VHH binders against o26223. Designs and how they scored, part 292

Target 1, 191 residues: o26223
Amino acid sequence: MKLLWTSQHIKVTVHIDGKVSKMDVLEAIKTRRSIRKYQDREVPEELIDKILDAAMCGPSAVDERPWHFIVVRNREMLEKIPEVHPYGAMVKDAPVAIIVCCDSSLEKIPGFWVQDCSIASQNILLAAHSLGLGAVWTGVYPLEDRVEGIRRLFSIPEHVIPFSVIPLGYPAENPGTRDLFDPDRIHLEKW
Short names: E, the ipSAE of ESMFold2; O, the ipSAE of OpenDDE; V2, 0.75 times the mean of E and O plus 0.25 times the DockQ between their complexes.

## First folded at step 18 (VHH)

Design YB18 (framework vhh_7nfr_2; at its last look DockQ between E and O 0.01; V2 from the best seeds 0.00; counts 0 for: pae O 9.4 > 2, placed apart)
Fold by OpenDDE, look of step 18:
Structure YB18 (fold): chain B 191 residues (1-191), chain A 124 residues (1-124)
Amino acid sequence: as target 1 above (191 residues)
Amino acid sequence: QVQLQESGGGLVQPGGSLRLSCAASGFTFWEKWMSWVRQAPGEGREWVSSISYSGGWTEYADSVKGRFTIARDNVKNTLYLLMDSLKSDDTAVYYCAKHKYSAFPWTQDEFDYWGQGTQVTVSS
């Protein structure tokens, strides 16, 4: 898909189809932003596969890898997510969403699954960004109403905990960069 | 104060090559996307190419794709445009432009600073 943008009477056509991003990891981390507006454009399955591959590459406690992923493309289901997730309004506008879940039966050390699923979620965001997509982390756990809402909506078993909903799409906004570095948050040797 | 200064333009024959440079100062260079834009006589501004922070992402206008290469040196705060297989239609003033925002998509006010431009003339 060709996107035409005008800036100061300049027509810009950007082709992002099939382009492999060579964005380095530091660039991806530094420039990633939450994207909540998406183009009316489908996300190829190949990109989702790459994102999910990345999601599974993060470390986990004692290599427990408790994560599961629900890929949602059904329009009706996407439109229902905001009904149970009040801050998930953008999900209805996304062509796809990934729901990150924890299978508690895979947990080896109690409590570390949150870290594991967080790492997976962050990798989804970084991978999406590196591939030219926009995404946002919408928290589900630990809010019980959201957890139960998502569970019911997607018929998630009781031993599986929905952790995050991540809508993805080609971005229709540019929030710009921000500097989040704060030296006051760095302590040397002791607090 | 943000400053952009283009250089490297000149007269070349069709099929020739040029390398343009843009020296940047007054801002953190690696934190901004950069672009080349050109303007031919009597015509409007035409986007040519863009490059991301570290150069991991590049894009080109269809008219220059396969012939031009955009690059940057973040240590030297310099943007480059390598132009090969030049055509008469490439004759224009070439400007380097600083992006106001980061990442795609671009807004209508994407470019906030421009250089003075360097003349490229392709003629037999």
Scores: ipSAE 0.007, ipTM 0.296, lowest interface PAE 9.4, mean pLDDT 88
Fold by ESMFold2, look of step 18:
Structure YB18 (fold): chain B 191 residues (1-191), chain A 124 residues (1-124)
Amino acid sequence: as target 1 above (191 residues)
Amino acid sequence: QVQLQESGGGLVQPGGSLRLSCAASGFTFWEKWMSWVRQAPGEGREWVSSISYSGGWTEYADSVKGRFTIARDNVKNTLYLLMDSLKSDDTAVYYCAKHKYSAFPWTQDEFDYWGQGTQVTVSS
């Protein structure tokens, strides 16, 4: 595959081999599982580019698009994340992590950035899965301890809010398929 | 109710060693960074050392580097300070402190709970 850059560093992806993704969207949604064990294998930059492109395709409140992403590959930094994020132990073993952030200066409707960044985070998980990677969403916001820990570790300014840390890599586990459909959660016309 | 109980202080000769302990209760100990802070007579508080909740990240004041070792036991909910090569300047009340934020860097105003302290006296 050949990646083309445009002005202002906007990426345009061209598929030289002519192949399209082999996983349909419903299959991706139904089969994605949280993956916490990763192969000792690098994730190419081109896959991260595709994942972040997908992350930015999500809808946002009044098209505010408040999201920013920090891509972390530095081993020392990856090893420090679990020390400020107690339920992120698997991050030490990941070849790369993505930190999803909100730039509050981009908010147009107060508070909807949480939904916006949740959408971006879920798109990262689905895109990673469709590309043969495994990932897991580790929560940062709204836990003040975790927010402050991640902010200081990555020198994130006060008006930017770290929302989630998503380690990813080629999976070294297979948790299998789940059947989670519950028709009792569906209400017609009224509760 | 968060409770921090220090112990292990006492009188020690210069060059000697002590092991301070801090028993913690009333919070999830293994989710929090912890620190030791000391206060000599007539002086302000001096940060001594900090440790991440797993023990994988430690920090020391320059005045104690190479002589003191901070450690924790998350099964026993206990924080330790192993003090070697003690000198007269180490004489102080030593406090166990809980971080409000598990973050680096921090400031001492971010320590939200303190123990009662244990006296360490280094003299011949």
Scores: ipSAE 0.309, ipTM 0.710, lowest interface PAE 4.3, mean pLDDT 90
ESMFold2 (binder alone), look of step 18: mean pLDDT 81; pTM 0.824

Design YB19 (framework vhh_7nfr_2; at its last look DockQ between E and O 0.84; V2 from the best seeds 0.00; counts 0 for: pae E 3.2 > 2)
Fold by OpenDDE, look of step 18:
Structure YB19 (fold): chain B 191 residues (1-191), chain A 124 residues (1-124)
Amino acid sequence: as target 1 above (191 residues)
Amino acid sequence: QVQLQESGGGLVQPGGSLRLSCAASGFTFWEKWMSWVRQAPGEGREWVSSISYSGGWTEYADSVKGRFTIARDNVKNTLYLLMDSLKSDDTAVYYCAKHKYSAFPEKQDEFDYWGQGTQVTVSS
């Protein structure tokens, strides 16, 4: 049985009335794309709150929840981020960015904070997408030049490690969907 | 291998101008902050100026502010220092330096690569 993956054009019906249609989790995952172009439109605080709520709902090692979030709306700071992140050019065009950080003092098991912050970052992306926003994960850790750049820019203490910068906004591009399923990457019982 | 090669130094009279260049190779130039550092005879190294990736962010030592301009050409992989209104105190070997971090330097060890330097002599 050839599962005809009908490319259901998920009509993201952006209802004019600001009511974001509920997107199921699988749809959000499958249709999410990195968005690097944004409309000249502010993102309501309510949406940011929902996104941050989602960011904190992921699992963490032994429930350490080491993540912190810096929400950046200041135009000057948004414009400075690209100066310390070579692949962060789109941040200057976003109305808001979230910087995901790890407080190392909260870490219970060494090294798992990377997974924890990754989960938080991914949840931000999925939540943003489900809410009709576009976002992109710009990696900071583990590149020391970027880590220190962001650290100094935002006066982040030494025990806190900047992990990712995620600009968000209403999308001004539609890159389409990708089918990334690869059955060759699936192994049954053994390699 | 990372290479930085300075040029453009020389002898100039007080009030004169020079343009230094630093040719960079062996790394992705546009992904790195760059600085000029100078060392006068018998003195330690002194930070002069730094520039971000795009050149959108620059900083200068107080001693050179208003007289020197740092610039870069990411297509040519070249760092520049325009030096105007040169003074005798500007006499030094000028080094091009690659940053470890995407930030203005706080310490000398924040530079991981240096050029051989170019001599600038300001004398009447």
Scores: ipSAE 0.788, ipTM 0.898, lowest interface PAE 0.6, mean pLDDT 92
Fold by ESMFold2, look of step 18:
Structure YB19 (fold): chain B 191 residues (1-191), chain A 124 residues (1-124)
Amino acid sequence: as target 1 above (191 residues)
Amino acid sequence: QVQLQESGGGLVQPGGSLRLSCAASGFTFWEKWMSWVRQAPGEGREWVSSISYSGGWTEYADSVKGRFTIARDNVKNTLYLLMDSLKSDDTAVYYCAKHKYSAFPEKQDEFDYWGQGTQVTVSS
């Protein structure tokens, strides 16, 4: 599988610019929840393309853009992820997962790739939500054993660091909205 | 304080069966891959079998495939090796080994802790 692989050969055009594509940004941020249960329904290639486009719109340290993405749809591979990633049990039930990686050969400033890939990962979550999909960020880095497990499973070279695994699909659960605003976390001028 | 304690070895005749156990403590057992490794007299260590953290992915050396079964009980923190159709070539000390990575090992230094071993002797 290649990054940004897409096909325009689907028989039925999926209409994706309705109400879900016009969600207000603050609404998207406030209503996004981690979704770990998915319908038995494929995610169109066009939606994955839009999600990855959004992922790559994130800022990065000195515009280094160190990210690479692996799109996983193969059922056998999705089922193996939980066996090297113990908190990723839901990945086997997802129609697709995106692995966010850092290519260290693209770094311009050492160590900021974590922030860069975190930004890309959050953009994936928000874009998926805005398109009517559910997703969850499952952390791989900095757990060395999980990093190496994912690296070997997907033949990722030593200089590339798998950062996160993000399963996604049409949601089969609705955990509801949370009110997490806490004014005591806000400090004016000083701590 | 990682501790691995093997048991269940002994003398057995060719064609017999034996079950090895490894009690684990001092780490989060259900988050780690585990292996059995054996060492015959005068030889280097030979990987026998590995099992993923949940038990859903197992692998076996060609020399034991179809005869040995690896299993784990994550509630009891115990690793098992059921050995069937034993042969003289299976005579060895069997070690329980903890993986450094959540992956099949490529090198022996990818096991960061070992048990004391349990002797298996198949009398021909």
Scores: ipSAE 0.395, ipTM 0.759, lowest interface PAE 3.2, mean pLDDT 90
ESMFold2 (binder alone), look of step 18: mean pLDDT 81; pTM 0.820

Design YB2 (framework vhh_7nfr_2; at its last look DockQ between E and O 0.79; V2 from the best seeds 0.00; counts 0 for: pae E 4.4 > 2)
Fold by ESMFold2, look of step 18:
Structure YB2 (fold): chain B 191 residues (1-191), chain A 124 residues (1-124)
Amino acid sequence: as target 1 above (191 residues)
Amino acid sequence: QVQLQESGGGLVQPGGSLRLSCAASGFTFWEKWMSWVRQAPGEGREWVSGISYSGGWTDYADSVKGRFTIARDNVKNTLYLLMDSLKSDDTAVYYCAKHKYSALPETQDEFDYWGQGTQVTVSS
């Protein structure tokens, strides 16, 4: 009997498995879900680096790149976020969170930083998903109560605006995929 | 309309104890940080203690640390101040105050609503 060898299933005739699965970008977008339950498992620094690299690849208004990121791993700090963010309860259960901020001194066109930081935030979610992590975007801006609470908790200066808090970790839930395509939201040429 | 209504003040001997209550209405109480602030006759307002949404964060002015305890009941929409080992210096009108921000206050301007106050008098 002979062993079957296929292009999709590499049998070892070399000293290591050189194939690594990658997630198609459209698949990542369609299958990403907000994850609010995490395993008690550390997220390696190397994955956080890849996620933040992806965040910074986003376009920005006139290439202003106004974003800064705070990586929070300290348990005491993660546990304090829910006390300044009433809908951030899951953050205390996450091994790590990323705070996306705008440095307003980097704005070249006033007000577009919101779009810029939204793009960076979404890239964080997609990159985390592609790496086998789950994440959720918890809104901070434009709610002044939350903005100031987060700013003071993390000693963020007055000219820097916390935009979002994104807890992440290896998922402990699987909400499944959804089919959200709605043709009635598509308008050709006119409304 | 936001309403904050203090109660539980009165005359107490030095070393005694008191419990103040503040009934809150007209806003989502469990979403707001709350504080107690006091004002002695002829003086400015002094922040006494603050508490986060859930009560998981509390902080106190140095003058009352170890003697006073702030607490909240989010089911009854009520803020409390448990005052032990009272001194003559604690004589003041005590106000319940709603925070503007989800943070410990840096200035008095960071409270957007106040109660009418309840008098505490520590009489030798």
Scores: ipSAE 0.266, ipTM 0.673, lowest interface PAE 4.4, mean pLDDT 89
Fold by OpenDDE, look of step 18:
Formats: sequence, C-alpha cells, structure tokens
Structure YB2 (fold): chain B 191 residues (1-191), chain A 124 residues (1-124)
Amino acid sequence: as target 1 above (191 residues)
Amino acid sequence: QVQLQESGGGLVQPGGSLRLSCAASGFTFWEKWMSWVRQAPGEGREWVSGISYSGGWTDYADSVKGRFTIARDNVKNTLYLLMDSLKSDDTAVYYCAKHKYSALPETQDEFDYWGQGTQVTVSS
C-alpha cells in the first residue's frame, strides 16, 4: 500500500497494484467530508457500479427497496441541474452526478421511503469516499420546488420522487477531518 | 409575509421602452424562480417571461421574444422586466409572480404569490 498526494495535498491510499485501496467502514464514516470541488478527471464506470452496488445494499422498510438511480454524465444536463437546485452549484463542476429517486409504486409502508433513500444516499457518499472520490449530498425532497424542478428536467414520472442529487468526482479539496462526537447526546437507559 | 410590489409602469408610445421592477420581501428571494405575467383588458392572464433563481435560465413568450429581457438582482431582492419596442398589444397590467417550482410554469396555478400589478399602456 502506497500513499499518494494530490496537488492539493490530499492523502490518497493506493493498493500495490496502483488502485485506490478500500477503507474500513469506520474510517470511511469518520473521515468522510462533503466535497464540492472536483478534478478535471473522469470517474470510471467501474467505480460508479461499485457505488451503486453499495447504494442498494442498505436496509429498507420491509425490504421494499424503492430506490432508483439516475446516473448523469451529460455535460449539458449537469450544467442545468444548478438552475433547478439552488444549492447544487457544484454539480456543474462534477464529472458525474447520481440522482436518487423513490418509486412510490414499490412502497409497502407509507413514509419509510425517505429513510430508505437516505440510507442509499449515505451509502453512496461512504462508498465514494472509500474509493477515493468526493461527493456531497444535495437535498431535493422534501422541498417541492426542487422536487418538481428535477422531475421536469429529467422527465421523471409522477409516481417517482426525486430525493437527492449527489455529484461525484475526484476531490480537488481537502476539508480535513473533524470530530463530531458529543457525549451530551448520549443518554444511558433513560433521558 | 410574502410581498411583491411592481413599479415602473406607465404610458408610452409604440416603439418606446419601459423598465418594470418588482420588489420582493418575506422570503428568500434568490432561492426562487420568478415570472412576469400580464393581463390585457378583457383577456386572460398571459405568461410573459420567467427566470431561474440565479438568472442563468430565462425564457419568454413568443409574443415578446427579442423585445423583452427579464433580469434579477438577488442582492436587492428585485425582479426586472426590460421592455423594448413596445406595441399596442403589450398594453396590460403586468404582475410579478413567485414560482412554486424551480421550472417554467405550465399553468397559472404554479405561482403561489402575486403582486398587485403595474399598468403598462402603449398608445400613440
């Protein structure tokens, strides 16, 4: 295992064969940051496949698995997303974005799809990070203006609800690590 | 409370120009798409122009394309409509309208707030 440094002094762990090494799950969780700046470098399809595989591995209510994913690489579409998402400016700079959606026809228990798609979205972030990519969760649902904006832009059917837009790319920033542990949020046996 | 207040209307001759303004308050202006809608006497409301929250996306009704320009100042919370080469058919009350969605409107129901309007009269 070799450590490589990017021009931005981002530490990247590379496997002996020159591939980015995988992080253990705790490392991925603790070191993950929102990345909003990306290198001018394409993301291999293989990595997207791995990320999507991870996205589908999370639990869902009664195993309903209501999620769908739109993979967006088209430059024109990536550039349009910021116009329908006020906080999606970084999407135009990403080589790829994943739109997480819920197919309501797959929902078995009302309302749990939000949790399901959240888990899927988080898994995307963690998987991306573990593979040496940067990503950020831009919320679409439950804001109706964004939901309908994304829906119309991508011609998403009415029974399918866009949930999040997640741009991905090789990171061009290093926000550093942070410790968010707060013992005051832990209650033993009772509040 | 959401407020939209139009101004800048008036009487102009054919071929003249006007600049309409809409002062917005009571919401985060830069997060919302905005439109101008007009209503001529005895006619229904007609969508005129729309603009994305950043101004990177604009569109116009065919009747005003090439003559009108929609713009916004998100620092001043103001929407503008620059109207050039005005015609008699442009005579209407012009309304500023807040979008429900981050998209161009398909129906009048896709606006959640309206101003009181400003009168534009084009006459020789």
Scores: ipSAE 0.825, ipTM 0.916, lowest interface PAE 0.5, mean pLDDT 92
ESMFold2 (binder alone), look of step 18: mean pLDDT 80; pTM 0.810

Design YB20 (framework vhh_7nfr_2; at its last look DockQ between E and O 0.01; V2 from the best seeds 0.00; counts 0 for: pae O 12.1 > 2, placed apart)
Fold by OpenDDE, look of step 18:
Parts: structure tokens; sequence; C-alpha cells
Structure YB20 (fold): chain B 191 residues (1-191), chain A 124 residues (1-124)
């Protein structure tokens, strides 16, 4: 990764694998799409580290930070995930996947771990997108069959709950942009 | 007011070593990523290295990888750059830069504050 600077402005241009990333937070949010097709290209460890850093930067209830992350690069394991996750077909085509888990022993307030892991998962998606990667959130919890499937496949302890599987890779598709703003979903002061 | 002050630059022979320091003030130092950027004469600014909040994550430009080490002391509010095996091409003004964003740095407009820089000259 290389950062380029303009002589006149305190501006930084970030090059990730030869591409310039200029996304601000709003741009990342607005332009992010689920990506389910990936290039035959490895994701550098440095990018995964950045993504995981971002995943851990979200808030959690009373700062409980219950999340754990399994980084999966093994091809055999990636190919097995679709066997236990019916909507995880794209995982076998990804060079890497992150499994977001909750350690229930870290939970301080019951039930908020879902929010905490959701925030972490979303941060993974946003970070990936901002780095020029594509990703998709494949839900595991609360579907028991998927939870148990992922648990067994990765030998996850009983007190740890797999929450999401997020395949990552350089995108081989461009779904385009969407405008999801709906003013009918906004209520002022009361419903 | 945010202040960044670099020091430790100088003249060194090829193969030599230098240690740069950047004293930071006016903000919560440990809450920000920090970077070193250099500018050689007649060239644009080049990113050199970045470090996360606690120093648990570091990144380097390919041109300095394996030779330079970025570090920080969050108690002393100081950023460091250890430069080993210096080359003539490392001659530049080195700047300390504060990241604007707390998470996921390396964006356009990533840095909001810069030091005045310290001159490093590598010459026989």
Amino acid sequence: as target 1 above (191 residues)
Amino acid sequence: QVQLQESGGGLVQPGGSLRLSCAASGFTFWEKWMSWVRQAPGEGREWVSSISYSGGWTEYADSVKGRFTIARDNVKNTLYLLMDSLKSDDTAVYYCAKHKYSAFPERQDEFDYWGQGTQVTVSS
C-alpha cells in the first residue's frame, strides 16, 4: 500500500494494490454493495488486519466487546461452508472469509451481543469496501441449523456463538448503486 | 492547539542509522493513528509508514520495508522512526503526520496536522 501526497494540500491518496482509495465514511456507506463474485486474487494480510481493526472499533454495550473473529483462508474449509450454509455458495469462491462470533462469557447485558456483533459485521463490510474489496454478510445467527453447522465445522466452543460469515475478495462484479432513502420510514417526534 | 515537532534528522553515510522523533501535543495522542511522510528535493511527498493506536499494527512503504521501524510511546506522546541501512534515496525532509480519523486511516484528506519536518541527508 502506498500513500501519495499533493504538495499543496494536506491530502493523502491511498494506493491499495495500485488503486487509489478516496472514500470518506459517507461514500463508503452509500456505495457499499453486497459482492458475491470475486477475482482469483489473494487478499493481503495487511488488508485483513485493517478490516479487523475496524471491526473492533465499533461500540458495544457497556463496552463488553464480546466479538471474536475466525479468519478462514483454507480452501477446503471455505468449500465446506456452503454445506452448512444454504446461502453461502459464494464463500467457496472467496479467497478469505471472516466468521464473526460472540463469546457469551463476555456478555455483560443479555441480548446486546447481537447488536455488538452486527456493528462489527457492518464495519467489516464498510472497511472491505473502502479498501477496494467486495464482501457480503451471510447471516448465521439466529438460525439454529446454520449456527450448529458452523460451530461443528470450525470446532467452536458451546459458549461461543457464530453470528455471521463474511466472504471477502476483490470484486468480480459491479451491482451498481442504489438509493434506499425512504422518507416514509422517518417519523418526527411520534409515529 | 495541535502541535507536532520532528527531531533527530541529520547527515549520515550510506548504511548508517538515524532515529527520528515527533513530539505531539494538543490532542489525545493514543486515540490517533500516526504516520511518517517524506519529501525529497524536487519530488512529491511520499508516505513512509503508519502505526495504529497502541502500535499493534504497523505499515511501511515498499521502499523502506525491512529497514525502517515505526514506533510510538503513548505515555510520552512521541512518535518514532528508526531508520537503518540508509540509502542516498532516503534523503528527504521527514514529516510527522496526525491521522484525522481514529479508525481505518489512509484516505484522501487522511492527515489534518503536520510537523515542520526534519532533514535527513544520506551522503558519502
Scores: ipSAE 0.000, ipTM 0.253, lowest interface PAE 12.1, mean pLDDT 88
Fold by ESMFold2, look of step 18:
Structure YB20 (fold): chain B 191 residues (1-191), chain A 124 residues (1-124)
Amino acid sequence: as target 1 above (191 residues)
Amino acid sequence: QVQLQESGGGLVQPGGSLRLSCAASGFTFWEKWMSWVRQAPGEGREWVSSISYSGGWTEYADSVKGRFTIARDNVKNTLYLLMDSLKSDDTAVYYCAKHKYSAFPERQDEFDYWGQGTQVTVSS
């Protein structure tokens, strides 16, 4: 018995300024890496708008859509983030960062906002990648020190919970792709 | 568990200078904002200055701006206050304080641990 391997290559369209990426969704998910080094190049407002549009496309518990986003471009503010978020050092070197927040007054099912904002955060990462940008999710919630630090720095009200800080920009590094598939994590029908 | 030990206080003449130190132990010093707070005899506590994790962000009360400098050494786990151009109304017990949270404190409930204090007296 002879089996021939046949496959069709996934087509990749290189990013062109101002144009929508044609990257296959599975390719985007597989090739997205955390990027912590950025070029000295501004990110156009148009791209941020596209990224935030994608962020809001995620599902949410009972369609509650509890998310709010703070777009930070001011150098003084970007430089202050690492002083309240110790693992956010790369933020000071990014041209822009997005803070993903939950407005708890929009919750319909208490506590599911964490999943909702996680989905929005991941969509930001994928959308940025598809547009030729690099990004990284830096954790804020549930670490009380970071939550309160970011809340005070950006005058976020008490009913609003900062979830993540996502610096982004044109990448100045290329860590390559990884194959992380692990069949031992897959359970059929039962544990 | 958490310990904060201030030192370096003393008697100084108006216009003089003094350097306070606070030795910290029992917690991860690098992960916390630190502050100096002072208390004159018979008065409430007054926030003086705060410093971020790395020392890259400092804040000062208006009464001490331009005269005091907060600093930290994360290798030696030590907080400092360099006081210059001292005045009589700087006379107080100076306390080293550890933040509960990472941000600049506006209220006393922002601190969870305090040192025993070191006396600074500006007289004559």
Scores: ipSAE 0.027, ipTM 0.466, lowest interface PAE 8.0, mean pLDDT 87
ESMFold2 (binder alone), look of step 18: mean pLDDT 81; pTM 0.822

Design YB21 (framework vhh_7nfr_2; at its last look DockQ between E and O 0.59; V2 from the best seeds 0.00; counts 0 for: pae E 4.8 > 2)
Fold by OpenDDE, look of step 18:
Structure YB21 (fold): chain B 191 residues (1-191), chain A 125 residues (1-125)
Amino acid sequence: as target 1 above (191 residues)
Amino acid sequence: QVQLQESGGGLVQPGGSLRLSCAASGFTFWEKWMSWVRQAPGEGREWVSSISYSGGWTEYADSVKGRFTIARDNVKNTLYLLMDSLKSDDTAVYYCAKHKYSAFPEGKQDEFDYWGQGTQVTVSS
């Protein structure tokens, strides 16, 4: 059965009334793109709340939920982030950024916090996309210079590890859709 | 291997100007903060100035603020220190330093993982 993936142009109908049509989960996953250009438009707090709610809904190892989130709206701070994150140039153009962190004191099993914070970060991206926002994952951990840079900039305690910086905003670009399905990466029963 | 090579030092009169250069190699230059540090005879090392990746963030010691300008050319992998209104107290060996981490912690000195050999600056009448 050749799954004819018809490139359905998912018209993200941005309803005029600010109500973004609900994407189903598969649509959100398949159509999500990294967005690095943003409109000069504020993101409502309600949307950030929804995004953070989604971020906390992911599984974590033994339910340790080690994540913390710094929501950054201050323009000066947003402009400083690229100075401590060499690949974070787009952050200065975003109306808001979320910094995902791990509180190591909450870890129950060492090392799984990376998975936990990754799940949280991905949920942020998906939620943002489903709400009509654009976002991009900029990696902080495990690069020590970025970790320490973000730590110093935001006065993050030593036991808390910055993991990712995710700028968000209404998208000012449309990278289009891509098909990343690779059947060669699928193995049946054994390698 | 990381290499930092300073140049541009020399003898100058008080009130004069110098431009120091530091040629960097062996690492991705634009991904690292850079600093100048100096050491006067008989004294410890003194931080002078720091600059972020693109130069959007610069810091200066109080002793040089308003007189010195740190800059960088990421295409040439070169760090610069423009020194104006030089004083006798500016006499020192000036070192180019690579940051281990980005940004300054409050109340803490920046950490460096590599240094150049230094260039001598002498301010004398």
Scores: ipSAE 0.767, ipTM 0.887, lowest interface PAE 0.6, mean pLDDT 91
Fold by ESMFold2, look of step 18:
Structure YB21 (fold): chain B 191 residues (1-191), chain A 125 residues (1-125)
Amino acid sequence: as target 1 above (191 residues)
Amino acid sequence: QVQLQESGGGLVQPGGSLRLSCAASGFTFWEKWMSWVRQAPGEGREWVSSISYSGGWTEYADSVKGRFTIARDNVKNTLYLLMDSLKSDDTAVYYCAKHKYSAFPEGKQDEFDYWGQGTQVTVSS
C-alpha cells in the first residue's frame, strides 16, 4: 500500500487492482455505510494489517490503549458466531471478521474502555471503507448473553471483554449515501 | 415468567421411537440455546443434547449420538427431541432446560437457569 502526505492534511492513497485512489477524511466519514453483503473474495492480509494499524491509532483514556483484536478467517468459526450472536447473521457470509476486545488489566481509568474500544471499532470501519471494503459493527457488549457466547467460542479469558464483532469484505451491495445533518442537535453555549 | 412444559413421554418397547416436545413461553425463545437433560431413577441429572437458538449448532452426549435428534420451531416456540432406537438405559425423566447464555454447555452446574417439570420416558418389554 502507498501512503501520500500533503501539507494541507493527511491523505491516504490506496493501490487496488493496479489503480491508485485517494479518499479525503471527511469524504470517508460521510460516505461510509454499514455493509452486510460481501463478495466471495478473500481479503488480503496486507489490508487487514492496515486496518488494525488504523484501529490502534485511536485516542484512549490516559493513553491506556486497552484493545486487543481477534482476526477470524476460519469458515467454521465464522459460521458459529451467529449461533452465539443472533444479530450477527451476516458474519457467516464474510471472508473475515475482527473481534474488538478490552483487556481490563490495561485499564488506567475504570470504565472508559468502552469509549476506547468504540473509537477503535469506528476506525476499523473507516479504514475498511477507504480500502474499498465494506464492514458493519455488530454489538456484543454490554449484552451479557452475547459477551459470554463470544468469550466461550473464542476461548477469551475472563478479564478480557469482547466488545464488538466486525465482519468485512468486498461489498456486494450499495446502500447509497445519506444526508444526516440535523441542526436541531446543535446547541450553542447551553442546551 | 419463564414457563417450560414437556410432553410426549410414555412407555415404549426397546428399539422404538418417541418424540418429546417442550412448549416455551415468557422469554424470547429464538434468542436462547435450549437443552434436554434426563434423570434416571436413583441417578443424577445427565445432559442429553443442546441446540443453538437458530438450530444451526447441535451437540449430543456420546450415549445418544446417532439415535437422538434435537430440533426447534422458533415460530411455535417449541423444542423437540426425536428419540430413535430406544434402549432400557434411556429410561428417565426428560427435562427441557433454558440456557443462561447463548453458548454451548461446558458441564458446569449453573449452565441452565430454568427447567420444566419433566416427562417420563420408560423403555421396557
Scores: ipSAE 0.251, ipTM 0.662, lowest interface PAE 4.8, mean pLDDT 89
ESMFold2 (binder alone), look of step 18: mean pLDDT 80; pTM 0.817

